# Ledger of designs, part 233: VHH binders against o75319

Target 1, 181 residues: o75319
Amino acid sequence: GNHIPERWKDYLPVGQRMPGTRFIAFKVPLQKSFEKKLAPEECFSPLDLFNKIREQNEELGLIIDLTYTQRYYKPEDLPETVPYLKIFTVGHQVPDDETIFKFKHAVNGFLKENKDNDKLIGVHCTHGLNRTGYLICRYLIDVEGVRPDDAIELFNRCRGHCLERQNYIEDLQNGPIRKNW

## First folded at step 14 (VHH)

Design tg2 (framework vhh_etentamig_d1)
Fold by OpenDDE, second read of step 15:
Structure tg2 (fold): chain B 181 residues (1-181), chain A 121 residues (1-121)
Amino acid sequence: as target 1 above (181 residues)
Amino acid sequence: EVQLLESGGGLVQPGGSLRLSCAASGFTFSNYAMSWVRQAPGKGPEWVSGISYSGGRTYYADSVKGRFTISRDNSKNTLYLQMNSLRAEDTAVYYCAKSLWPTHRSYFDYRGQGTLVTVSS
């Protein structure tokens, strides 16, 4: 259905680019059918996403959708020039190794193919916070060698909200490094 | 205030060795990845080596692999670079750099004033 996700209104629609990375996190944009249930200032559509990114003088080169549903918007709502990748990711639990690998592989592939530009990897789940934050931080920790607390702090600061799930935080801080291949 | 003070640079012949040190202060040293970067005359900065916050992981540019060794002593807030088999092309000012990334080659939030290494016969 077209029900607004719980607490969706409570989160900033779009974060800031993470310095030193190509990542930007945002909450899930909602297609037009959701607008009748929102105040005008609460609306955040795929079009609004791109407008907000442009306002930051950035450009999206890839969107990674981590939601576990397809009801929020259609890939056809996005510009054809921006590839869309769906990685179904279950909420509230630490992503499995396969999901982590898929994310890493997608990011690495993008970076390899986009060395000549500065386009961003847009990542979102429902709120663009927990699943999104975990996988971005997992990448920074495992692939880039960033200290877990630094990765978390960086993400939180740039997203404008802090990771909320203790199991995600614990896994990032104390969990094992996941294989990159 | 963050301070990074490099030392150990000097004149050395090709094939020689030097050990650089970087004394860090003004931040929790053990919480940050550290890197060495260098800048040769007339050239842009080049990332040389990086080490994770704990020292458990080290990274090297291809140009110095097998010759340079990065290390750190968190109890002394000091970063090191052992440089062996030095070449003329290693001539540069070497900077100690603070970063979240030991692997990141262009993003640093702070670096020292540098120490000059000259490799010449």
Scores: ipSAE 0.245, ipTM 0.682, lowest interface PAE 1.5, mean pLDDT 93
Fold by ESMFold2-Fast, scan of step 14:
Structure tg2 (fold): chain B 181 residues (1-181), chain A 121 residues (1-121)
Amino acid sequence: as target 1 above (181 residues)
Amino acid sequence: EVQLLESGGGLVQPGGSLRLSCAASGFTFSNYAMSWVRQAPGKGPEWVSGISYSGGRTYYADSVKGRFTISRDNSKNTLYLQMNSLRAEDTAVYYCAKSLWPTHRSYFDYRGQGTLVTVSS
């Protein structure tokens, strides 16, 4: 259906690039069929996403979609030039090792293939916050060696909203490093 | 407040070795990634190597991989760079840097005064 996700309007559409990384986080874009339920200022379509990133003088090279649904928009709504990767990630629970591995592999592959440019990896779930923030921070901690507190603070500031799920925060701060890459 | 003091540079022949040290003070050293950055005469700064806050992960520029080894001693607030098989193109002022993370994408909060390494016959 055309039901707007709960609290979706409460979140900033697109964050800022996370300095020292290729990551940018955003909430799920909604295809045109949802716009009948939105004021003009609330609309955030796939086209709006690319316009907002361009306004920041940035360019997307990959979109990683962590939602457990395809009802919000279709890959066909995106420019053909931008690769799209779906990683079905269940909300509420800390992502399992297989999901973490898939995310790390996708990021590492993108970085290897994009050494000669500065294109960004766009990551989103429904609100661009909990699943999105967890996987970005998990990558920074496990692969880049960033201190957990620094990774979380950087994500929160750049996204413009703080990670909300305590189990995700606790796993990032105190959980084991996952080395399955 | 935050201070980084590099030492160990000098004149060395091609194929030789040097060990650089950086003494850090004014911040909790064990909470931060650290990097080595160099600047050759007439060129911009080049990231050389980085190490995670714990010392468990190390990263190197392709130009130095296999020749240089970064390490740290958190009990002494000291960063090291062991440089082997030195080449003329390694001639530069080497700077210690407090980093957000230990890779070439890191942004540096602070840099030290540097130590000069000259590789020449």
Scores: ipSAE 0.006, ipTM 0.273, lowest interface PAE 10.0, mean pLDDT 88

Design tg20 (framework vhh_etentamig_d1)
Fold by ESMFold2-Fast, scan of step 14:
Structure tg20 (fold): chain B 181 residues (1-181), chain A 121 residues (1-121)
Amino acid sequence: as target 1 above (181 residues)
Amino acid sequence: EVQLLESGGGLVQPGGSLRLSCAASGFTFSNYAMSWVRQAPGKGPEWVSWISYSGGRTYYADSVKGRFTISRDNSKNTLYLQMNSLRAEDTAVYYCAKSLWPTHRSYFDYRGQGTLVTVSS
């Protein structure tokens, strides 16, 4: 059935924009069929996502979905004006170089096409934390030259939750710079 | 204490060249991305150029792209800006800054004292 992801309720729906960047992170939105298993205050649909972004006086220009499933919501549940990109990633493992390259390419393309506006790149996995935080921080480190500890601190502060997976943190702090973007 | 000291500014004719330097102290220079920011008389600050902590990546404002080159020497804790084909519109006080991101807005942890560049005949 419409099983709510484990620990999904433990995380804030949407973080804040990461200052100096175009990134905002959030947990996976759940389509209406999941609402029967949620209290009204726990609901976080695609519509709720856009309402919460608007409440922060921000606007989404791209959504990057890092989940390995499409069962939680469909692209058709999003406004037609917001591009949607699916990058299938498996949890628990550091994303491979091909995945990292695809993410960097999408971000760079968005920034080039949106230099005349302030629209955000929304990034999510299931909890909007480990895979999401890894790829955003990897981009900041490799492309923007941010120190690993500074990137991680900025992500944790803005997401409202700290990166949990030690292998992801270790790769960010001590792993090689990926030049393929 | 973080200290940034800019030098190399001066009067130059249109089409001329200048090289600016920024001497950094009080932090591990090789661990931070750096920017050049300028402020023209009567205007707000404008980001000019950015370089990654390693020097492997650089970004430039459209107004200076192809004319200016940012570089760094981590062994000397020094940031440089080579300015070629200078125009009257480049007249400004130039500041170096610790920064995290190349953005259209000034984002920096600390700005130095500045060095004046005047492009005039």
Scores: ipSAE 0.000, ipTM 0.154, lowest interface PAE 14.5, mean pLDDT 85
Fold by OpenDDE, second read of step 15:
Structure tg20 (fold): chain B 181 residues (1-181), chain A 121 residues (1-121)
Amino acid sequence: as target 1 above (181 residues)
Amino acid sequence: EVQLLESGGGLVQPGGSLRLSCAASGFTFSNYAMSWVRQAPGKGPEWVSWISYSGGRTYYADSVKGRFTISRDNSKNTLYLQMNSLRAEDTAVYYCAKSLWPTHRSYFDYRGQGTLVTVSS
């Protein structure tokens, strides 16, 4: 259906680029059919996403969609020049090793192919917060060797909202490093 | 440019009341959650209260529950904080903050210059 996700309106549509990284997090954009249920100022479409990114003087090079549904928008709503990757990720649970690996692999692949530019990896789940924050932080910790608390703080600050799920935070802080291959 | 301008601070006696206002501009106010945060002398920032975009949801720090009420008027682009039963420990500079979510850590993208609230006999 076209129901607005719970609390979706309460979150910033787009965060800031994470300094020292190519990551930017945002909440899920909603296709036109959702606009009937939104005030004009509440609307956040795929087009709006790109406009907001542009306003930050940035450019998206990849979108990673972590939502567990396809009802929010269609890949066809995105510019053809920006690759779209779907990684179905269950909410509220720490992503499994396969999901983590898929994310890492996608990020590494992008970085390898985009060494000559500064395009961003846009990551989103429903709210662009918990699943998104976990996987970004997991990458920074496991691949970049960032201290967990630093990764979490960096993400929270740039997203403008804090990770909410204790199980995610705990896993990031005290959980094992996941395989990178 | 995002601007947040707090007002309404001042000197009050313990048990007194005060109402703070925050005038917002430079963004679609009604589309964002808002928060109040405060910083007492010699202490770090403390999250005080949060309100959703429509005002339908509110959260409060334990220290102010039952005494403070956050509200907003989206037609006026204004955030409010009604403070009742004020205590000495409520003395702080109070800041309006844009799109803050209450968690163990408090992060926001913009805040105002703040308004001083002094509770003293």
Scores: ipSAE 0.008, ipTM 0.240, lowest interface PAE 10.9, mean pLDDT 91

Design tg21 (framework vhh_etentamig_d1)
Fold by ESMFold2-Fast, scan of step 14:
Structure tg21 (fold): chain B 181 residues (1-181), chain A 121 residues (1-121)
Amino acid sequence: as target 1 above (181 residues)
Amino acid sequence: EVQLLESGGGLVQPGGSLRLSCAASGFTFSNYAMSWVRQAPGKGPEWVSAISYSGGRTYYADSVKGRFTISRDNSKNTLYLQMNSLRAEDTAVYYCAKSLWPTHRSYFDYRGQGTLVTVSS
């Protein structure tokens, strides 16, 4: 069934744009079939996502979906004008190098094609926290040269929730830089 | 108290070279990305170059790419800018800045008093 993801209601739907970057993080939008299990104020559909982004005076140029499932919503539920990229990422484990490479390639490609605008890269997993925060921070550390603690602090502040998985935090702070170009 | 002290500026002829230094204190230098920013007389500040906390990544403005080299010595809490093939348009006060982002041109936490570089015959 259409069960609400564990703890999904505990998280803010959308964070703030991360200053100095093109990133914005959010939890997974849920298609209309999930709304029977939600109060009106708890609903967060693909339409709700775009409304909340516009309320912040921002515009999405790309959505990167890190969930290991397609049951929450379909790409067809998104506006045709916004590219959608699926990177199947297993939860609980630190993302492998292939996943990190795919993420970096997608981000670099978007930035190259969007030099003349200020559109955002929207990134989400189920909660928009651990896999999402890890890959955004990994990009900032490896590609932009940001200090690990500064990347984590910026993500936590802008998402409105702190990265929870200790293995992810430890890899960001003490792990090797992935020099994958 | 964060302190940044720039040195190494001076008068140099076109085509010449200068090496700027910035001595940092009051914070853990090795934990922060650092930048060089310059300001020519009567103009706004222009970001020149940035270096990651480890020195593993460097970034340059198009106007200086291939001529300037940024580096750091974390054991001495010192940032450097090697300036080669200097041009009249490089004339400016050069400032050292602590930055959260190596590529973020508008975010500068602290900058020092600056060091004047004059390129003239």
Scores: ipSAE 0.000, ipTM 0.212, lowest interface PAE 13.8, mean pLDDT 87
Fold by OpenDDE, second read of step 15:
Structure tg21 (fold): chain B 181 residues (1-181), chain A 121 residues (1-121)
Amino acid sequence: as target 1 above (181 residues)
Amino acid sequence: EVQLLESGGGLVQPGGSLRLSCAASGFTFSNYAMSWVRQAPGKGPEWVSAISYSGGRTYYADSVKGRFTISRDNSKNTLYLQMNSLRAEDTAVYYCAKSLWPTHRSYFDYRGQGTLVTVSS
């Protein structure tokens, strides 16, 4: 259906590029059918996403969608020039090794193919916070060797909201490194 | 359009009390954590207090803990700050701020025009 996700309005639509990375996080954009239930200033469509990214003088090179549904928007709502990747990720629980690996593989593939530009990897779940933050931080920790607290702080600062789930935070801080291959 | 309108500021003597109010509109007030921030003349902004969306949790800066009390009435879309035992160093413009994460001072997306509180003998 077209019901607005719980607390969706509470989160900033788009974060900032994470310095030193190609990541930018945002909440899920909603297709036009949702606008009937939103105030004009609350609307955030795929078009709005790209406008906001442009306002930051950035360009998206990839969108990774971590939501566990397809009801929010259609890939056809995105420009053809921006690849779309769906990784179904269950909320509230630490992503499994397969999900983590899929994310890492997608990011690494993008970086390999986009060495000659500065396009961003846009990542979102429903709120663009917990699942999104975990996987981005997991990548920074496991692949880039960033300290867990530094990764979390960086993500929180750039997203404009802090990771909320203790199980995610605990896993990032104290959990094992996941395989990169 | 999001609007935050502060009121209740004024001149008080040291040791006095003041109650600030913030009228919110243009968003679902009850879904958002709210904060008070203040800015004294010649100083940067300082986070003062925060309250969760439901009012179940409150947070205070060390400088005001035990003296200030934050509260909200979601039925009235209003945020409050009860200020007791006021000191000269509490003199500032006080702003109501919309913030989902109260412990992080830089994550406000909206704030009001502020209300001036002057503590002087």
Scores: ipSAE 0.009, ipTM 0.237, lowest interface PAE 11.2, mean pLDDT 92

Design tg22 (framework vhh_etentamig_d1)
Fold by ESMFold2-Fast, scan of step 14:
Structure tg22 (fold): chain B 181 residues (1-181), chain A 121 residues (1-121)
Amino acid sequence: as target 1 above (181 residues)
Amino acid sequence: EVQLLESGGGLVQPGGSLRLSCAASGFTFSNYAMSWVRQAPGKGPEWVSDISYSGGRTYYADSVKGRFTISRDNSKNTLYLQMNSLRAEDTAVYYCAKSLWPTHRSYFDYRGQGTLVTVSS
C-alpha cells in the first residue's frame, strides 16, 4: 500500500548545497496520494522539493533516485526540464562497483554539459542519508581526491544528519579507491 | 584560524610581468587545492587558476591560459601566480583562496584581502 517509509518523518526534507560541489541531498519526495496519511506540515511532495530548493536560491539540473522502488513518486511528477536518473540500490549493503561507476559517470556527464551554469545534482534514497551520503562521498574521494573524513563531515553538516551505517563509513575511510570513472 | 596574505601587486606596463605571492597559515597547506580569483572594478569575481595540493594538477581560465602560471611551495606554505604578457584587461584585485578540496577549486571559501594589479601605460 501507500505506507509512509519507516522513519521517513524523522529526517529533514532537504539539506543544503555542499559548498565547493554541485550536490544537494534530500529524502524521497512522496506524491499526493500519500498526503492523506500526513499532517500538512509533514508533506514533502515533488513540488515541495523544488520550492524548498528555490527558497535556498538554488536550481536543480538533475535528480538521481537511488531507491529500489518507484512507489513513492513518478518521473512524470517532476518538471520535464529536469533530467531524472534511476539507479536501483539495495539498502544496508555498500553499493557495488557497477553502481558506483554508474553514479560517477552520470555526475561527470552532467558537469561537462553544465559548465556554463550553477545547477545542482539532487541525490536521494529513502532517507537521503546512507546510500545517498555514501555515493556522494565516494565520488568526492575517488574523483575529486577529497580526504574521506572531510567528505563525510561536509556531507553530514550539509544534510543535517550523520551517516548511520558503520559499514558505509568504514568503506569510505579504509576501502580502495574505485578507478572506474 | 585560516589566514591568507597576498602580496606582489603593483603598477606594470602592458606586456610586462608580475609575480604574486600568498602566505598561508592556520591550516595544513599541503592538503588543499589553492586558487587565484580576481575582481576588476565594477565587475563580479572571476576565477583565474587553481592548483592541486601536490602541484601535480593546474587549471586556468581561457582568458589567462598560456600567459599565467600557478605554482606552490608546500615547504614555505606559499602560493604563487606568475603573470606574463599582461594586458589592460588583467587590471583587478587578485585574491588567494583556499579550496575545500585537495585537487581543485571550490566556491572561494577563505579568501584573503587581495592585492591590486594595475596594467597601464
Scores: ipSAE 0.000, ipTM 0.122, lowest interface PAE 16.5, mean pLDDT 86
Fold by OpenDDE, second read of step 15:
Structure tg22 (fold): chain B 181 residues (1-181), chain A 121 residues (1-121)
Amino acid sequence: as target 1 above (181 residues)
Amino acid sequence: EVQLLESGGGLVQPGGSLRLSCAASGFTFSNYAMSWVRQAPGKGPEWVSDISYSGGRTYYADSVKGRFTISRDNSKNTLYLQMNSLRAEDTAVYYCAKSLWPTHRSYFDYRGQGTLVTVSS
């Protein structure tokens, strides 16, 4: 259906690039069919996403979609020049090792292939916060060796919202390192 | 050095109004989107509103939509938040935040010390 996700309107549509990384987080853009249920100022489409990214003088090189549904927008709504990767990720629970691995693999692959540019990895779930934040932080912690609290703080500040799920936070702070490849 | 100084907070009865101000310095104010965020006791930060660099676009959380109005005066380097029909749940420390980027709806690289708003009968 075309119902607006709960609390979707309460989150900033697009964060800002995480300094020292290639990550940028955003909430799920909604295709045109959702616009009838939104005020004009609430609308956030795939087109709006790219406009906002360009206004930041950035360029998306990859979009990782972590939502567990495909009802929000179509990959065809994205520019052909930007790869789209779907990683179905269940909400509210810590992503499993396979999901974490898929995310890391995708990021590492992108970085390997994009050493000659500064394009960003755009990551989103429904709100672009909890699942998104966890996996980005998990990567920074496990692969880049960032201190958990620093990763979380960096993400929160750049996203404009704090990770909300305690199980995610606790896992990031105290959980084991996951396999990187 | 970037500085953000919030003012205008205080005690108000439910249904009352307050107008918050944020004086900005240390950067080209008119080039950046600005935001209001708030933090209630025992809760995490909550996004309230943001405004584009020019003021041409404004955005609100559902919880404050229709009651709060964000605005800016770039000639005065000042951000405003008009709060009407205040509710008990609006009680929080309100922070002015500067976006890292010129674009609207981007969060902050700097945040003020905040101003306390207490809504109570």
Scores: ipSAE 0.006, ipTM 0.218, lowest interface PAE 12.1, mean pLDDT 91

Design tg23 (framework vhh_etentamig_d1)
Fold by OpenDDE, second read of step 15:
Structure tg23 (fold): chain B 181 residues (1-181), chain A 121 residues (1-121)
Amino acid sequence: as target 1 above (181 residues)
Amino acid sequence: EVQLLESGGGLVQPGGSLRLSCAASGFTFSNYAMSWVRQAPGKGPEWVSGISYSGGRTWYADSVKGRFTISRDNSKNTLYLQMNSLRAEDTAVYYCAKSLWPTHRSYFDYRGQGTLVTVSS
């Protein structure tokens, strides 16, 4: 139904572009049917997402949705010019190797096809924090060779919120590098 | 204040070798990936090589693979670039760069003043 996710209101709707990357994280936008349960200033729709991105002088080239449900918004709510990719990702647990690989593959594919522009990869889960942060950091660590603490710090700073899940942080800091292919 | 000071540049003949050094200060050197970038006259900056924070991983541009070796001594806060089999096209100002990315990404929050490498017969 139109149940507002727990603590959804507590998080900034959209983060900042991560310097040196094409990533931007945001919390899940909610379709219009959710607005009746929100104060006007709390509303964050797919339209609002794109407006906020434009306000940052950026443009989305891809949206990766990591939520484990489809009830928040419909891909049809997005511009046709922006590809939408769903990667069902279970919350609270470290994503499995398949999920990690899917994410990496999607990112790499996008980068390969978008070398001629500076469009962003928008990534979100429910809050745009834990699952989102893990997978982005996992990519930076495994593929780009970023130090785990640097990746985490960068993501936290740009998202405006810190990763909260200790198991994610621990895996990023001390877990093995996952296969990139 | 972050400081990066490059040294070791100079004039060398084709086929010769040089070793560049970069002295870092003002930050925890061992926590950051480092890169070498270069800029030739009339050209844009080019990423040359990168090394992970621990030194355990290294990356090279295709143009320098097999010829250049990046290394670091975290106990001395120093980055190195061993350049062998130098070519005329390697002529450039070489910069030490602090970055979260040791790869070919052209994002650096700090870089030094550079050291000139001239390869000429």
Scores: ipSAE 0.234, ipTM 0.646, lowest interface PAE 2.2, mean pLDDT 93
Fold by ESMFold2-Fast, scan of step 14:
Structure tg23 (fold): chain B 181 residues (1-181), chain A 121 residues (1-121)
Amino acid sequence: as target 1 above (181 residues)
Amino acid sequence: EVQLLESGGGLVQPGGSLRLSCAASGFTFSNYAMSWVRQAPGKGPEWVSGISYSGGRTWYADSVKGRFTISRDNSKNTLYLQMNSLRAEDTAVYYCAKSLWPTHRSYFDYRGQGTLVTVSS
């Protein structure tokens, strides 16, 4: 498909690194076929992603793609040196325990393998906001012991956009800790 | 430190025009949505208009749609609001706001000092 995702243009392409973590969040990169529908300054290809990360003096070591589709870009559009992990996640719904478990395992594995460097875990869904913010915050709360409100505030500040879905926010604030990591 | 400095306000007659400017510093301007918010004396703040980080999309409150035009120049770190066909009801202090979203449902994480617009004969 070649239509731009709803509201995709409304969101900042890449947030900043979340201090004290290895996370950086961004909206879905769009392969070159989408550029005909975008002004030059609106383009955000896989190449643009890596250029913006480099501009922040950061380096990606892993990309976790939470979208339920493969239409926006292909793993082959990414540098060969950066691992890519697809976790199919349905929008609107709080991610299930299996999805949370897969995310936690991927993050923990990356951190173990990358003890001697400062490379980042890039996480995105379509807008890099709701599914992305939920899973990052869930990791910080469940694994790192961060207070829910602090995790949400940190994500919102660094992403440049606040989590929008009330059911996601409610689960983060009042839901059970998922010990299935 | 984020700084937003509004200018261009003044006294204008009904039906007149003004162009507001907002000079931004302390953050990467081209990475953020921006909004104009106004506040009349004794009233709460009212969102007026918003613009995406690239300038490719704009939004307007029903009260100003067709009369106001929001724009930005990312090379100059400047936000603009062209106000035409001004009415007495447009009298307010106008604030430039760094936005998380460029719409009325947005959270504004910073606003400037404001510039006064008075529409009166």
Scores: ipSAE 0.000, ipTM 0.132, lowest interface PAE 15.9, mean pLDDT 86

Design tg24 (framework vhh_etentamig_d1)
Fold by OpenDDE, second read of step 15:
Structure tg24 (fold): chain B 181 residues (1-181), chain A 121 residues (1-121)
Amino acid sequence: as target 1 above (181 residues)
Amino acid sequence: EVQLLESGGGLVQPGGSLRLSCAASGFTFSNYAMSWVRQAPGKGPEWVSGISYSGGRTFYADSVKGRFTISRDNSKNTLYLQMNSLRAEDTAVYYCAKSLWPTHRSYFDYRGQGTLVTVSS
């Protein structure tokens, strides 16, 4: 259906690039069919996403979609020049090792193939906060050796919202390092 | 105010050893990853080694693996770099650097004034 996700309006549409990284987080853009249920200023479409990224003088090189549905927008709504990767990620629970690995693999692959540019990895779930924040922080912690609290703080600051799920925060702070290969 | 003060540099012959120290102040040392970076004459800065906030994880550039050892004493707010089997190409000013993560090659919050290491016969 075309129902607006709960609390979707409460979150900033697009965060800021995370300094020292090529990550940028945003909430899920909604295709045109959702606009009838939104005020004009609340609308956030795939087109709006790219416009907002450009306003930041950035360019997306990859979109990783972590939502567990396909009803929000179609990959065809994106420019052909920007790869789209779907990683179905269940909400409210810590992603499993396979999901974490898929995310890491995608990020590493992108970085390997895009050494000659500064294009960003756009990551989103529904709100672009919890699942998105967890996986980005998990990557920074596991792969880059970032202190968990620093990773979380960095993400929160750049997203403009704080991770909300205690199980995610707890796992990031005290959980084991996941395999990178 | 964040301060990083490097020491231990000097002149050494090829194959020799040096131990660098970095005294940190003005921030919670134990909460931050630390790195050593170096800059040789006429060259750009090069990341050498990094260590996680707790000291539990260490990282090295390929050029120094097996020869250099990074460590830290959080109770003393001090970062160390044991340099063994030194080579002429290791000649550089070595800087202590504060960062969010030990693996990043170019993004640092602060760095010290550096200490000169000269490897020459």
Scores: ipSAE 0.632, ipTM 0.846, lowest interface PAE 0.8, mean pLDDT 94
Fold by ESMFold2-Fast, scan of step 14:
Structure tg24 (fold): chain B 181 residues (1-181), chain A 121 residues (1-121)
Amino acid sequence: as target 1 above (181 residues)
Amino acid sequence: EVQLLESGGGLVQPGGSLRLSCAASGFTFSNYAMSWVRQAPGKGPEWVSGISYSGGRTFYADSVKGRFTISRDNSKNTLYLQMNSLRAEDTAVYYCAKSLWPTHRSYFDYRGQGTLVTVSS
């Protein structure tokens, strides 16, 4: 169906680039068929996403879609120049090691292929907050050796919303490093 | 007031070794990623190596990988760079740098005065 995700309107569409990284987080874009359910100022289509990123003087080089559905928009709604990667993640549970590995592999591959540019990795789930923030912070902690509290603070500041799921926060702060990059 | 004081530079022959040290004060050293950055005469700054807050992760530029080793002693607020198999192209002023952001990336809010390393016969 064309129902708007719960609480989707409560979140800022796009955060800012996380300084010192290639990451930018956002909520799920909604294809034009959803616009009949939205006021003009609430619309956030794939086109709106790219316009907002351009307004920040940034450029996307990869989109990682963490939602467990394909109903919100299609890869065909994105510019041909921007690769799209789907990693199906279930909400509520901390992502498993296989999911974390896939995310790390995708990020590492992008960075290797994009050494000579400053293009961003755009990451989203439904709200661009819990699953998105977890995987970005997990990458920074495990691969880049960032202090957990610093990774969380940087994400929260740049996303404009704080991570909400306590099990995700607890895993980031006190959980084991996953040596699967 | 953040203070970074480098030492250990000098004249060394190709193939030789040097160990650089950086004494840090004015901030909680153990909470920050640290880096070594160098600047050769007439060239821009080049990031050389980075280390995570705990010392658990280390990172190297391709030009120094396998020859240089970064380490830290959080109990002494000191950063080190062990340089082996030195080449003429390693000649530069070496700066200790505190990351502006929690990552080891090339955004620094402070660097020290530097220590000169000259690799020459």
Scores: ipSAE 0.355, ipTM 0.732, lowest interface PAE 3.3, mean pLDDT 90

